# Designs tried in a protein design chat: miniprotein binders against q9bqp7. Part 43

Target 1, 240 residues: q9bqp7
Amino acid sequence: VPQNWFPIFNPERSDKPNASDPSVPLKIPLQRNVIPSVTRVLQQTMTKQQVFLLERWKQRMILELGEDGFKEYTSNVFLQGKRFHEALESILSPQETLKERDENLLKSGYIESVQHILKDVSGVRALESAVQHETLNYIGLLDCVAEYQGKLCVIDWKTSEKPKPFIQSTFDNPLQVVAYMGAMNHDTNYSFQVQCGLIVVAYKDGSPAHPHFMDAELCSQYWTKWLLRLEEYTEKKKNQ
Short names: E, the ipSAE of ESMFold2; O, the ipSAE of OpenDDE; V2, 0.75 times the mean of E and O plus 0.25 times the DockQ between their complexes.

## First folded at step 4 (miniprotein)

Design Sa4
Fold by ESMFold2-Fast, scan of step 4:
Structure Sa4 (fold): chain B 240 residues (1-240), chain A 92 residues (1-92)
Amino acid sequence: as target 1 above (240 residues)
Amino acid sequence: SPEEVFEYAVELIKKLGDPKYRAFIARILADLAKETGNPELLRKAAEIVLELAKETGDPEVLLELAEVLRYIAEISGDPELKEKAREIEEKA
């Protein structure tokens, strides 16, 4: 379907660990360049329905909270999400030394929410690590690559507040995961292959997080949609 | 959550007078229902599409609603919805 179709999986790679794999999870820093990020591509190619829903949600929230209240709410949601990711990186990294302030983040409702998921996570290979698709020319910063219930996954951690959850491209979460997966599978900084994805939605009140597992077939289906979004992005950029 | 946005979109359809905009929101309802994985919301989306099809004679709107219903039929595996989508296409 996409004009510049490219496979998500790399036949030259295995998901099995080998003797040359590092004992510590990889954390390759994201470096600024002219190559677009996954989030930029997705944001610039939002469907008309996504734009409409986001705009109507903003209007509804502003009516309830006022302009200043809306700004404070969205800032707080962003900050909580950032701190949740920082706490998870600390929990999953055996070599990271937690400072006293970081220990308080470990007690959050979001961390309580994911406990039953974390017990099934092992074999962490990458944390907050940069990926680049050298052929398709895009970059990203993934949250985590680890085994979930024995399967190597790109894991993406999401936060949600009931009863007023923030809508941040709910439709694009699977696309984000497979974009990272395809990039990692073709990035020379990594030697292994990932074929599965996991989106974990954690809740502020500590209620059990919802895991959305994506097997290889589902990842392949979303990969095709990601390639269409990347094609749309490239076409829009030609008109600038 | 997709569930809350689904409820908002249902209320929005009731307030909108333009059949084309109502059809557009109906497509969004189908996507939200799929995202929730809730069969009840998927059935509710189908019922709304069918009601909108009864309220309009615009061929372009009917074709759009038929597409949405066919999409819902694929997700739910409901062959009766596929037949109803075909009926809407013929009405257009």
Scores: ipSAE 0.000, ipTM 0.107, lowest interface PAE 16.1, mean pLDDT 78

Design Sa5
Fold by ESMFold2-Fast, scan of step 4:
Formats: sequence, C-alpha cells, structure tokens
Structure Sa5 (fold): chain B 240 residues (1-240), chain A 92 residues (1-92)
Amino acid sequence: as target 1 above (240 residues)
Amino acid sequence: SPELVFERAVELIKKLGDPKWRALIARLLADLAKETGNPELLRKAAEIVLELAKETGDPEVLRELAEVLRYIAEISGDPELKEKAREIEEKA
C-alpha cells in the first residue's frame, strides 16, 4: 500500500450533468512549470524490465530498418498519432464548423478504425484538456472525457500498425488514464466525477479499433499502482 | 525476415564492447529464434549466451544472461539449459 494514499474518486461529485456545466467541451490549457507531468513520472519510473523491452524493440527496429529508416519510422508514427488526435478533437468538438477540417485526415484508416467506437460516444465534456492534482502535485493533458455506452469515461486514443512490431509494454496506459481521472476528480476547474476509463487502439489499415474498458474497481486497482509510481518518482527526485 | 535480423544481431554482438549492451542483444537473439521456430537458431542463441557468461564477471550482466538462458530453456524444453542458467545466476 502507498505511504501517501489519496482517494481516486471524490464522493462530493456526480457523473450527472449540472445546469452550471458548460455547453461546450472544456479545453483548459496546460501550463508548463516545475510540477511533474503524468508522462514524465511514468517515463522516470519505468522498471528495468520495461526499459530493457524498449531497448530490445529499438535494437530490432534499427537492425531491420537501419538507423535512418528507424528515425523515419518513429517520426511517421509520431506524426500519424498527432494527426489522429487532431482529427478526433475536430470530430468530437461542436465548434468544428468554425475550423478548417483536413479532409484527407478524416478519410484515414485510423478514423475508419474508430467509427464503431465513435457512434457509442456522446456527451463530450472535455477535449485535449489540462488536469492538475493540487494535493498530489502532478499535472496532465487528457485526450477526452465523454460518455461511452452511457458511462462517463476518461478516453485515451492510441494508434497501432498491423502487425504490431516488437513494441514497449502497454502496462502504463491504464496508469496514465487513472492518473488523469484522479486529477480531474479533484481539480477545481471541473465539477463532475469520472469513475471509468477507456483505452481505444486504432489500426492504420482501418480494421475495427479495440476498446479496453476500465470499470470503477479496475480504475481503483490501477490508481494504487499509479500512487506507487508517483512515490517512486518523488523519492528518486530527492536522491538526484 | 527474422532470420536476417538474427544474423545482423549476431554480428552486432561481436562488434560491441559493452557487456550490458551485448546482454540486451542476446535477449533479442532469443526472441528472434522463437519467432523463426528454427531449433538451430535457438541452439545458436543459447551458445552465444553461454559464451558471453564466460567473458564477464559483472553480477547484473550475469543475472540478465541467466534470465535469457532460462527463457531459451523454456522455449526448447531443455532441462540442461535450465541447470546452466542456475549456475550462471549463482556465479553472480
């Protein structure tokens, strides 16, 4: 059990909309400062096994593609992911008519991949929005908060190619989701409660995306693991 | 082709001087051998791991090589390799 335990859910909040809630999704800008981000905490507390798996994948890709080919591959993966997130924000935003949409991005395989998921997404409350846990002292930028099949979720969009190469472990994706959830539930910029998570893996070839739903119990389990990673980060920072 | 990547990884191990990096590539050799389903490559990977274990006294590297050898033993079903992995771990 974490030494500095704090609850993920806020008992004074509800997942139901209030009259005071804004009609458009929230987009709080991320303020960069000395407070660690969720991604930095996770990157700085990877297990030796996670680091070795990542290095092994990197070496395999370099051997297969060459150093220049590897750089091109990773740059393309990053760019595709960025464009996918931009397209999703545009699709889910009620203000899309005020923005130029990239028609080619909207016709991508990744967007085709998520269509069956998107039809079950409604009641969008936040998009590309910053969260801060004032008590635990960390920040993050979440992708989306919306109802998925009637459940209010923190939704994280991921891209993947088929077949998957020798890629780093995905154990940290659930930790990322619950870290955002816990921060949002205690962030004064938000008024509602999120108790569920959803990780959506979209495929370049348009194959149906794979949804990984996390109920409240599973979120609580991963929250405990996130708190341990946060404690490890804080302890390592003291010993630097 | 995983067979070609395996050959390139073997050449890379020969060029690397850092025992920690050699251990990481040795783990890659085991994964590539498994992917090919070729028992000859799996045996070659085990041989390379055993050779690397003789050339280092670094406890962390020896523990990593022992883990790689146990992994190869599980794939091959070879109890002899499992015993050799235990011996490497004890040396560490």
Scores: ipSAE 0.000, ipTM 0.263, lowest interface PAE 12.6, mean pLDDT 81

Design Sa6
Fold by ESMFold2-Fast, scan of step 4:
Structure Sa6 (fold): chain B 240 residues (1-240), chain A 92 residues (1-92)
Amino acid sequence: as target 1 above (240 residues)
Amino acid sequence: SPEEVFERGVELIKKLGDPKFRAWIARMLADLAKETGNPELLRKAAEIVLELAKETGDPEVLLELAKVLREIAEISGDPELKEKAREIEEKA
């Protein structure tokens, strides 16, 4: 049980749209300061098992590709992920100005992979937008907030290469989603409440993406685990 | 090539301080040797497993190394390796 428990949902907020809601998805820029990001908290508090599994994956890749080949592989994974997120933001944003170079991003296998999921996504409220939890003192940059099959969700887009899936952030994906959710629900830059999460794993070969839906109960369970990770981070920082 | 992968694995084992990671690399090298059916790579993999077993007292690691060695023994048909796998199991 967390020492400094705080609720994930805000009883003063609703997930229903109202007339004062912006007609354009919000995109609040991330303001860097001394407050830790969700990704930093998670990276600095990985369990012994998570560190072991990531190191095993890294060593397997180095064994197969060599050190230079591994560096090139990870650089390519980064580039593909960046382009995938840029393409999704373009597709989901009505104000995106497309250029010839931007149109090339829309042709990837990852975009083909998510087509069936995008058909169920509507009512986009935020894209590539910063969140801050003022009470718990953490920040983050979420991918998307939109309705999925009629439910308002924090949506996190992930890429995976078959047969060698990239596992860098696989273990903590649900924690990342609920951390963003809790921050948004208590961030004065936003007026609505999110109670559900969605992790979408897209595949390089265009095979159908896997959606992992998280209802309010599941989000509450992961929220408790996120609070424990945040407490661990805070304690480690004090004892540096 | 299998030989290059094997050489990289040996170098990684030398850099690693954690017995669990060393055992994992040894398993991958043994699996590679089994896939190629190369007797020289099988013998090299067995030698690596035996050296790692001398360097650790971790029961979980010893049991994994014994299992890898037993698999090598079955493919190579070497009764001595089978006996050495049994000895490693008893140390655990």
Scores: ipSAE 0.013, ipTM 0.475, lowest interface PAE 7.7, mean pLDDT 82

Design Ub1
Fold by ESMFold2-Fast, scan of step 4:
Structure Ub1 (fold): chain B 240 residues (1-240), chain A 86 residues (1-86)
Amino acid sequence: as target 1 above (240 residues)
Amino acid sequence: DPEEIVKKAIEIAEKLAKEHPGAEVVVFVRYKGKEFEFDFESPEELKEKLEEIIEEIRKEGGEVEVIVYIVDGERVIALEEVRFKS
């Protein structure tokens, strides 16, 4: 258990819709500041073994593709992910007209992959929106907050070329989701409570995306692990 | 008992492979300063690859450290690492 344990859920908030909820999804811009992002905390607190395995993967990819090929590969993966997120934001935003939506963005294999998931998504509350935990002092940019099969979730969209049928296959993604959730639940820019998470892994070839649903109990378990990573980051920064 | 070390490594590798479909399971063995790394494709293949190390352990004895961990070629998935010594 972390020394400075803090709850993920805010007892003063409800997950029920109310009159103060905006009809337009929130999109609060992420601003640069001195506090760390979720991704920075996770990157800076990898174990020696995690760093070793990541370097092994990188070296094997460089051997296969060459240094220039590896850079092009990683740049293309980044660009495809960016386009996928832009397409999803467009699809889930009811305010955009058809002529404001690039039809080519909506025809990727990744978008085809998530069609069956999107059918179960409604009540969008936030899209590409910044969150800040006022007490624990970290920030993040979440993809989406919406109801999935009737439950309000922090939804994280991921692209992958390989199958990820189980949640344990998704790297630190569960930690990202609960970090965003805890921040949003304690961020004064938001008035609602999120207790569930969803990681959606979309595939380039259009094969059906794998949804990894995280109920409140599972989110609480990952929250404890996130707090340990945040504590480790704070200690490392203090000693540098 | 070197046979028990191999059995335990295989059991852990099979468990991790089941829990993380699509990820690569790697078995790492450290013995008297030497380091050996094996991909887990089948119990039979892993045992065959470990035969030389098993023979050396049987003859000289000493402590063996085994690390079973998972690798995803797309990214390093949540680090599942199981360590044990003889």
Scores: ipSAE 0.005, ipTM 0.236, lowest interface PAE 10.0, mean pLDDT 77

Design Ub2
Fold by ESMFold2-Fast, scan of step 4:
Structure Ub2 (fold): chain B 240 residues (1-240), chain A 86 residues (1-86)
Amino acid sequence: as target 1 above (240 residues)
Amino acid sequence: DPEEIVKKAIEIAEKLAKEHPGARVEVVVFYKGKEFDFEFESPEELKEKLEEIIEEIRKEGGEVIVYVVIRDGERVIAEELVEFKS
């Protein structure tokens, strides 16, 4: 149990639409400062087991592809992920001109993969938007906040290249989502409350994406684990 | 106590299998740089598969890591890790 426990949900907020809520999705820019990001906290607090598994995966990939092949592979995965996120922001943005300009980005296998998920997404409230937990002092950049099948969710878009996944991307996805959720729920730039998460894994070959829905109870469970990782990060920095 | 490792591995696997009906459950044991990967089908089968590893732990001692993971293909949908020292 975390020593400095804090709730994930804000009892003073509602997930229902407010007349004062903007009609355009929020996009708060992430500003550089000394406050750690969610990804930094997670990267610096990987367990010995996660480090071991990541190193084993890396060694196996280098054996299969060679050092140059491994570098090319990781660079390509990063680029494909970036393009996928850019395409999704364009699709979910209310700007028609932007969608038309970026038409070629919209025709990848990853975008075909998520079509059935996108049909259930509506009421977009934030896209590529910065969040900050004012009390716990961490920041993040979330992908999307929207209703999925009628429930307001923090949505995280992931790409997967079968048969060679990045092991680290599978370990901390739920922690990343709840960290963003808790931050948004306590960030003065936002007025609503999110209680659910959604991790969507899209596939390069266009096969149907797999949605992993996280209800309020599951989010609360992962929130406790996130608080422990944040506590560990703080202790490590204190001892450096 | 090496017997507690088996008991805990089975308890975690059963819990996660119950929480995720129909999903594939894997139990991975890390010991002295080696990885032992088992698909969880029943408590009895897991216990039998772990007997050789447990006997080695009983003789040598050291750190043991039990990692139970639920997968949907390549994606990890749930996981739990426990570290034992003897």
Scores: ipSAE 0.006, ipTM 0.218, lowest interface PAE 9.5, mean pLDDT 78

Design Ub3
Fold by ESMFold2-Fast, scan of step 4:
Structure Ub3 (fold): chain B 240 residues (1-240), chain A 86 residues (1-86)
Amino acid sequence: as target 1 above (240 residues)
Amino acid sequence: DPEEIVKKAIEIAEKLAKEHPGAEVIVYVVYKGKEFLFEFESPEELKEKLEEIIEEIRKEGGEVEVVVFIRDGERVIAEEDVTFKS
């Protein structure tokens, strides 16, 4: 149980659109400051098992590709993810589509992979937008907030070369999603409440993406784990 | 002046590295449709990595875009862009 508990959901807010909610998705730029990002908190508080698995993977890749080859590989993975997110932002933006902006991305395996998920996505309220939890003192940049099968979700788009059919296979992704959700629900730049999450793992070969839906109860469970990671981060920083 | 590209990239990378300790500093270069990503480790190594691109710019000229950004996992948390024409 976390020492400094704070609720994930805001009882003052509704998940229904308000008259003041913009028809154009929000895109708040991420502020540059000393406040830690969700990703940094998670990276600095990885479990012993996660650290071991990551280090083992890194060493094996360096053995296969060489040090320069490993750097090229990780750079390519980053670029693929960046382009995938850019394509999705374009597809989901009411002002432009992938067909108009970049036809080459329509042929991407990752975009093909998510087609069946995108059919169930509507009512986009935020894209590539910054969130800040002023009370808990962290920031983040979320991918998307939209309705998935009629439920308002924080949606996180992931690329993967290996299948991830189980939510547990995504490691800290559920924590990332609920961290964004909790921040948004208490961020004055936003007026709505999100109670559900969705992690979508897309595949380069066009194989159907795996959606991992998180209902309110599951989000609450992961929120408690996120608070523990944030507490651990704060204690480590205090002891520096 | 192609040498100014290296100088500016280093200045921006050092500034961002100081402002975001522990995050990865990436120098992203776009030249004639080609894309390059370099992790900033030191001024000397960045100069070496940019050597071929600078030589090509010296010969051919044209527009080069350099974006220096801070990567924290899968996210870009700070960015500074400079475009050079020669």
Scores: ipSAE 0.000, ipTM 0.332, lowest interface PAE 10.8, mean pLDDT 78

Design Ub4
Fold by ESMFold2-Fast, scan of step 4:
Structure Ub4 (fold): chain B 240 residues (1-240), chain A 86 residues (1-86)
Amino acid sequence: as target 1 above (240 residues)
Amino acid sequence: DPEEIVKKAIEIAEKLAKEHPGARVEVIVYYKGKLFEFEFESPEELKEKLEEIIEEIRKEGGEVVVFVRIRDGERVIAREEVDFKS
């Protein structure tokens, strides 16, 4: 007997444009509460190997840069990522938001890196927008929902110093994308259906970004793995 | 390949049971957002239950994900995916 049926796609929704949809991208604010975020669930359910590799990297960097140097390095990486996301939101925002663009936000090797991807992006429907899955009780803040090569996608923009030519190199990023997708598809603040994902890894030196497209079948496979991570998180929280 | 899935699930279950004596061993099958969980007392019972679930799924079509999980009470000690797509 089937138990706990939680589909990623909503059969009552279409991925096609609706004339009643807003002409400007949605930007629902994220409200802080006790409901776990996608990133918290993933962070607290890392595998033993992931934890080991992360801790080893951290200790190696501290040994090389010192405690203060490591803190400055990680702060700079975070700031660069934040500015990259701000620049992309500015570039992808239509109409009245274009007037407020800061040209300095567009100056980055990361922005140069994604130019060839942006040429294939259109029909933006959401930017920096909150999603919530009421039934599964998790929340998230997604980067972008837009058409990529004609397919409506949840798009996640990543910055990296190392090449990531294979989706397996992006760790939990596919899980993050499908978690946002499943939440959005069941969130009453949104009326459309998303069935595809896209992880875009941009490079600081301007080297061409690597796009990792996820079709509906691949999204369904990762959705199942996300549900298992969410279950693991819930069980760990009960035992704390 | 139901036979291959069952064979690999049994191998993982036996390995985890040996590594964690006295803990509960469960098989979890995920299919299109549906969850099937069961315990078993023997490899024969695991085979029978898992084959029944897989045959039901085959009639509907699509992909399935299978895990073997170890529990000590409420605590999940280990979880290993049955990799039959290699």
Scores: ipSAE 0.000, ipTM 0.238, lowest interface PAE 15.8, mean pLDDT 78

Design q11e
Fold by ESMFold2-Fast, scan of step 4:
Structure q11e (fold): chain B 240 residues (1-240), chain A 91 residues (1-91)
Amino acid sequence: as target 1 above (240 residues)
Amino acid sequence: SAEEKFAEIIEELAKVIEEYLKTGDPELLKKIEELFKEALEIAKELGNERLIELAKQALEEFKKAVETGDPELMRKVLELLEEAVREAQEK
């Protein structure tokens, strides 16, 4: 498919705030489950090499920890990530979203890791908010839309442990960010345009997080790759 | 530490190998060879004969995988790299 027929940016929108924009960050709930999510599309279209490396890692971990130990390990990683996102949502919300802030939630090494990044984040427009691409018919739940160093970004928070054993990571994080960006730019629930992405990798030991900034040019390049993955997903689904 | 540096180079090596498998870019083959040579030098500095053997075997299997196009040989390369990381971490 020609990429110019499905652009990432919406020429009818700007990054400037509109008077009709809400004074508090948007948090639209994810409601539809018939339409594929960004994470579903990416999971179902992994390359043969990505599948091979993931399966090898899984088998090695099961050999070391046992089936139950592996389940506990993956459950703990998931729980830590969920708590990290909950803490960030609380920190970035201009309102007290919790009756009281959970001090334990805010004391993690991951939160220490992102402190220097958070100092450069302002003008939060959306938090844990659903996006849908009106034309390409996919949905997602983005972490955050805010200004980073003066640029409006879709921001995706990731956790990582140190040291990490050898395993090939999927490079789908940039695709995930641009998929959310393209959906938001064409979703009638939003009025602004995002042209940049930011992936922040936080570390469990509190080591400084690594920000990976994606400018408009880079986002356009990854958007082309995302469209190919979406097309591949659609083809596979029809082969049932 | 030298053990940490070894593990980091092996992880970068695996990433470049995956990129080569996706793109077929011959420029990446030279980078893969250079990373193997760096890993071997670190293994020698550590004085770990097992790491030296694993690095040499992985490079040899990688060369065979590229020459023959045999995916089973590439699987062997990845297995040897995993063993090298475990040996460096004493697991």
Scores: ipSAE 0.000, ipTM 0.108, lowest interface PAE 21.1, mean pLDDT 76

## First folded at step 7 (miniprotein)

Design Bb1 (at its last look DockQ between E and O 0.04; V2 from the best seeds 0.00; counts 0 for: pae O 8.4 > 1.5, placed apart)
Fold by ESMFold2, look of step 8:
Order: C-alpha cells, then structure tokens, then sequence
Structure Bb1 (fold): chain B 240 residues (1-240), chain A 86 residues (1-86)
C-alpha cells in the first residue's frame, strides 16, 4: 500500500458538468515543466520484467523487419498515433470543420475502427488538455473528457496493429488514465470531476475498436497502483 | 559459450513470463478480467517463444518449464473467457 495515500475523487466537486459551461472543450496548455509527467513516471518505474519483455518484443520485430525496417515501423506508429489523435480532436471539436483538415487524415482505418464508439460519445468537455496535481506534484496531457454511454469519462485513445500489441503502451494504460483523472479532479482549471475512465483500442485495419470501461471502483484500484509508481519515482530521484 | 548465453536468456524469459502471468492473475482477482485477458495472451505469446528457444537447446527441463507456462496461460485465458461470457 502507498505510504502517502491521497484520494482520487474530490468531495468538494460535483460529478456532473454545469449546464452553463462553455460549449467549446477546454484545452489547457502546460504551464509548468519542472515536475514529472505521468508518462515519465511510468517509463522510469517499469519493472525489470516489463523492460525485459519490451526489449524481447523489439528484438523479434528487428529480426522480422531489419534494424532500418524497425526504425521506420516505430516512426510510422508514432506518426499514425499523432494523426489519429489530431483527427479525433477535429471530429470531436464543435468549432473545427472537416474543411480545416486533410480529408486523408479522416480516411484512416483507425478512424473507421472507432466510428461505433464515437456514436456513444457526447458532451465533450476537454480535448488534448493539460492537468496538474499540485499536491502530488505531477502533470499530464489527457486526450479527451466526454460522456460515454451517459457517463463522464477520461478517455484515452490507443492504436494497435493486431495481433502483436506494443507492451509499453498497453500494460500501464489504466494507470495513465487514473493519474489524469486524479490530477483533473484536483486541478483548479477544472470546475467538475470525472469518476470513470475509458480506454479505446483502435485497429489499423478498421475492425471495430475495443472499449475498456473503468467504473469508479476499478479506477480506485488502479489509483492505488499509480500512487505506488509515483512514490517509487520520487524515492528514486531522491537517491540520485 | 553461445549455448550458455542462450540458456541464461531462456531462464530470464521464463521468469518474465511467470511474472506476467502473476500480474494477469492478480488483475483477474481484483475484478478486471478484460485487462487480465490481454496480459494473459501476451504471456502465452512469450511462453511459446520460450518453448521454441528451449527446443533449440534440447534441454528437457527448459522445454518442460516452457510447456507448463503455455498450459498455465491457456487455462487462465479459458477461465477468463468463460467469466466474460456471463
């Protein structure tokens, strides 16, 4: 159990957005860069086994593709993920039109993959927005806050080239979501809170995306694991 | 020797697979069968790799251990899949 437990939810906040809020989703820029990000914390607290399995996966990919082929593969995965997030931000933003974006950006298999999920998404409150937890001293950049099937969620979008998932981006995804949730719930830039999480895995071939919904109870369980990772990070940096 | 390095690599891979299966089992127990299933499938994939490498060595103990992990992963996957059908 963490030595310095802190609640994920803020009892001083409503779990329903105010109807008088602006219709344009929040996009808070990062204002501090001296405290660790969620992704930095997670990257630096991977277990030896997780690191080994990731390197094993990389070695298999290099054997299949060659070193240059793997570098190109990795670059393409990163760029397609960026394009996917840009397309989703455009689709979910009421102020942007498809005319502002390249139509080829919207024609990817990943966008096709999530169409059935997007039908259940509404009430977008934040897109590509910074969160900060001043008490626990970490920051993040969340993908989306919106209602999914009537429940307000922190939503994280992931891409996958079936069937060989990239272990780094999958193993810790729930921790990333709850870390963003906890930060948002205690960030003065936000007037509401979120109790649920959603991880959406989109597929390159356009196959139906897999939604992984996390209710408040499950989020609380993952929050405990996040606090342990943050605690480990802090102790590691104290000893350097 | 090259054989000694291969044996060490297989041993560490088997330990990492066992760790991953324990993580999947813990997630299943804590009420996240969908994420547990994902981890269990990754564990099966690595366990099958360990078995292929162990067969290259001809070492019967490593082969046996890798096959036990494959069976353990398959049983966990089947249990989780049954739970998700409900």
Amino acid sequence: as target 1 above (240 residues)
Amino acid sequence: SPLEELLKEIEYLLKAVEWLLKEAEELYKKGDPEYALFLARMALDFAEEAARLAEETGNPELIRRAKELIERAKELIEEIERALKK
Scores: ipSAE 0.599, ipTM 0.857, lowest interface PAE 1.5, mean pLDDT 84
Fold by OpenDDE base, look of step 8:
Structure Bb1 (fold): chain B 240 residues (1-240), chain A 86 residues (1-86)
Amino acid sequence: as target 1 above (240 residues)
Amino acid sequence: SPLEELLKEIEYLLKAVEWLLKEAEELYKKGDPEYALFLARMALDFAEEAARLAEETGNPELIRRAKELIERAKELIEEIERALKK
């Protein structure tokens, strides 16, 4: 049980979207602060086993590709992910911001992959927007807040080169989503609350993306795990 | 990502379990039930570890696969043990 329990949901916020759906999605800039990001917390609290497995994978990739080849591979993966997120932001943004869209960004297998998911996405409230949990003292940059099949979700977009029918979702992806949810639900910059999460795994070959929906119950379960990771991080930092 | 590595480890374990079960079944058919039992028990241990790791990931499919392999291993162990008691 977390020592410092804090709710994921804010009882003071109405679950009903206020009728004033902002016509424009929120885009709050991430401030470079001493406050740890969700990603940093998760990275610094990986288990020894997780670290070992990652290192072993890295070594195998280096053996296969060489050191320079692995650097290039990593750079390409990063670039592809960035371009995908930029393309999605462009697609999900209001039409007036679309005029300067590089059409080349839209011609990707990843964008093709998510088309069937995008059909069920509406009511975009935030895109690439910073969230801060003031009490728990962490920040994050969320990809998207929108309605998926009529349910308001924090949506996290992931890219995979290989069909991972099984979200070999990093155990940490659900944690990232609920961390963003909890932060947003208590961030004064947001007037609404989210109760659901969605992880979308897009594929390079254009195969249909896999949606992983997280209901309020599942989010609450992962929230407890997130709080434990945050406490571990805080303890590690005090001892440094 | 650390999770991707964990997932890879789980997949590796699952493949190892499948291989061990197959080898155990073949050895059992070849008339070496003692060594088959040894491999089947090893398969069970690896499958249980895979299930534990899968539960840590929260991946329902990996959990399902690991649990299925646990049951297969248990069934094979029981079959071999029954044959050895006869």
Scores: ipSAE 0.013, ipTM 0.247, lowest interface PAE 8.4, mean pLDDT 86
Fold by ESMFold2-Fast, scan of step 7:
Structure Bb1 (fold): chain B 240 residues (1-240), chain A 86 residues (1-86)
Amino acid sequence: as target 1 above (240 residues)
Amino acid sequence: SPLEELLKEIEYLLKAVEWLLKEAEELYKKGDPEYALFLARMALDFAEEAARLAEETGNPELIRRAKELIERAKELIEEIERALKK
């Protein structure tokens, strides 16, 4: 159990629309900050097993591709992910931005992969938006907050290549989602409550994306694990 | 020696796979079959690598352990996939 427990949900908030909600999705910019990001906390508190497996995967890839080949592979994975997120933001943004969007960004196999999920997404409230937990002192940049099958979710879009999955960004994805959720629920820039999470894994070949839905109970379980990781990070930072 | 270093690498890999399988089983029991399936598939991938490396050494105990982990991973994957189909 974490020593400094804090609730993920805010009892003063509702997931239903209210008069203070904006008519367009929020996009609060992430500012440079000494406050740690969710991704940094998770990266700096990986278990020894996670570190070992990631390093083993990296060495295997370097043996297969060479050092230059591995750098190219990693850069391409990063670039494809970035383009996928840009395309999704464009698709889910207001009508005014749709007229100016790049058609090439919308034609990827990843976008084809996610079409069946997007049909169930509506009521977009935030896109590529910064969150900060003022009490727990961490920040993040979430991908999307929208209704999925009628449930308001923090949605995280992931890309995967078959058969060579890139594992570096895959560990602790549920913790990442609930960390964003807890921050948003206590961030004064937002007025609503999110209780559910959704991780969507899209495939380069256009195969149907896999949705990983997390209900409120599951989110609460992962929130406790996130608090333990945050506590570990804070302790490690003191000791350096 | 190079052989001694390889044996140590295989031993660590087998322990890491055991950890992944235990994590996957616990997550499945706690109600996250999707993430459990992801970890179980990762366990299978690394277990297959361990088996390949163990066969290069000709060490029968390491080969046996790696094959056992492959079977455990396949069984867990099959179980979770059945549950996800409802």
Scores: ipSAE 0.604, ipTM 0.852, lowest interface PAE 1.7, mean pLDDT 85
ESMFold2 (binder alone), look of step 8: mean pLDDT 90; pTM 0.902

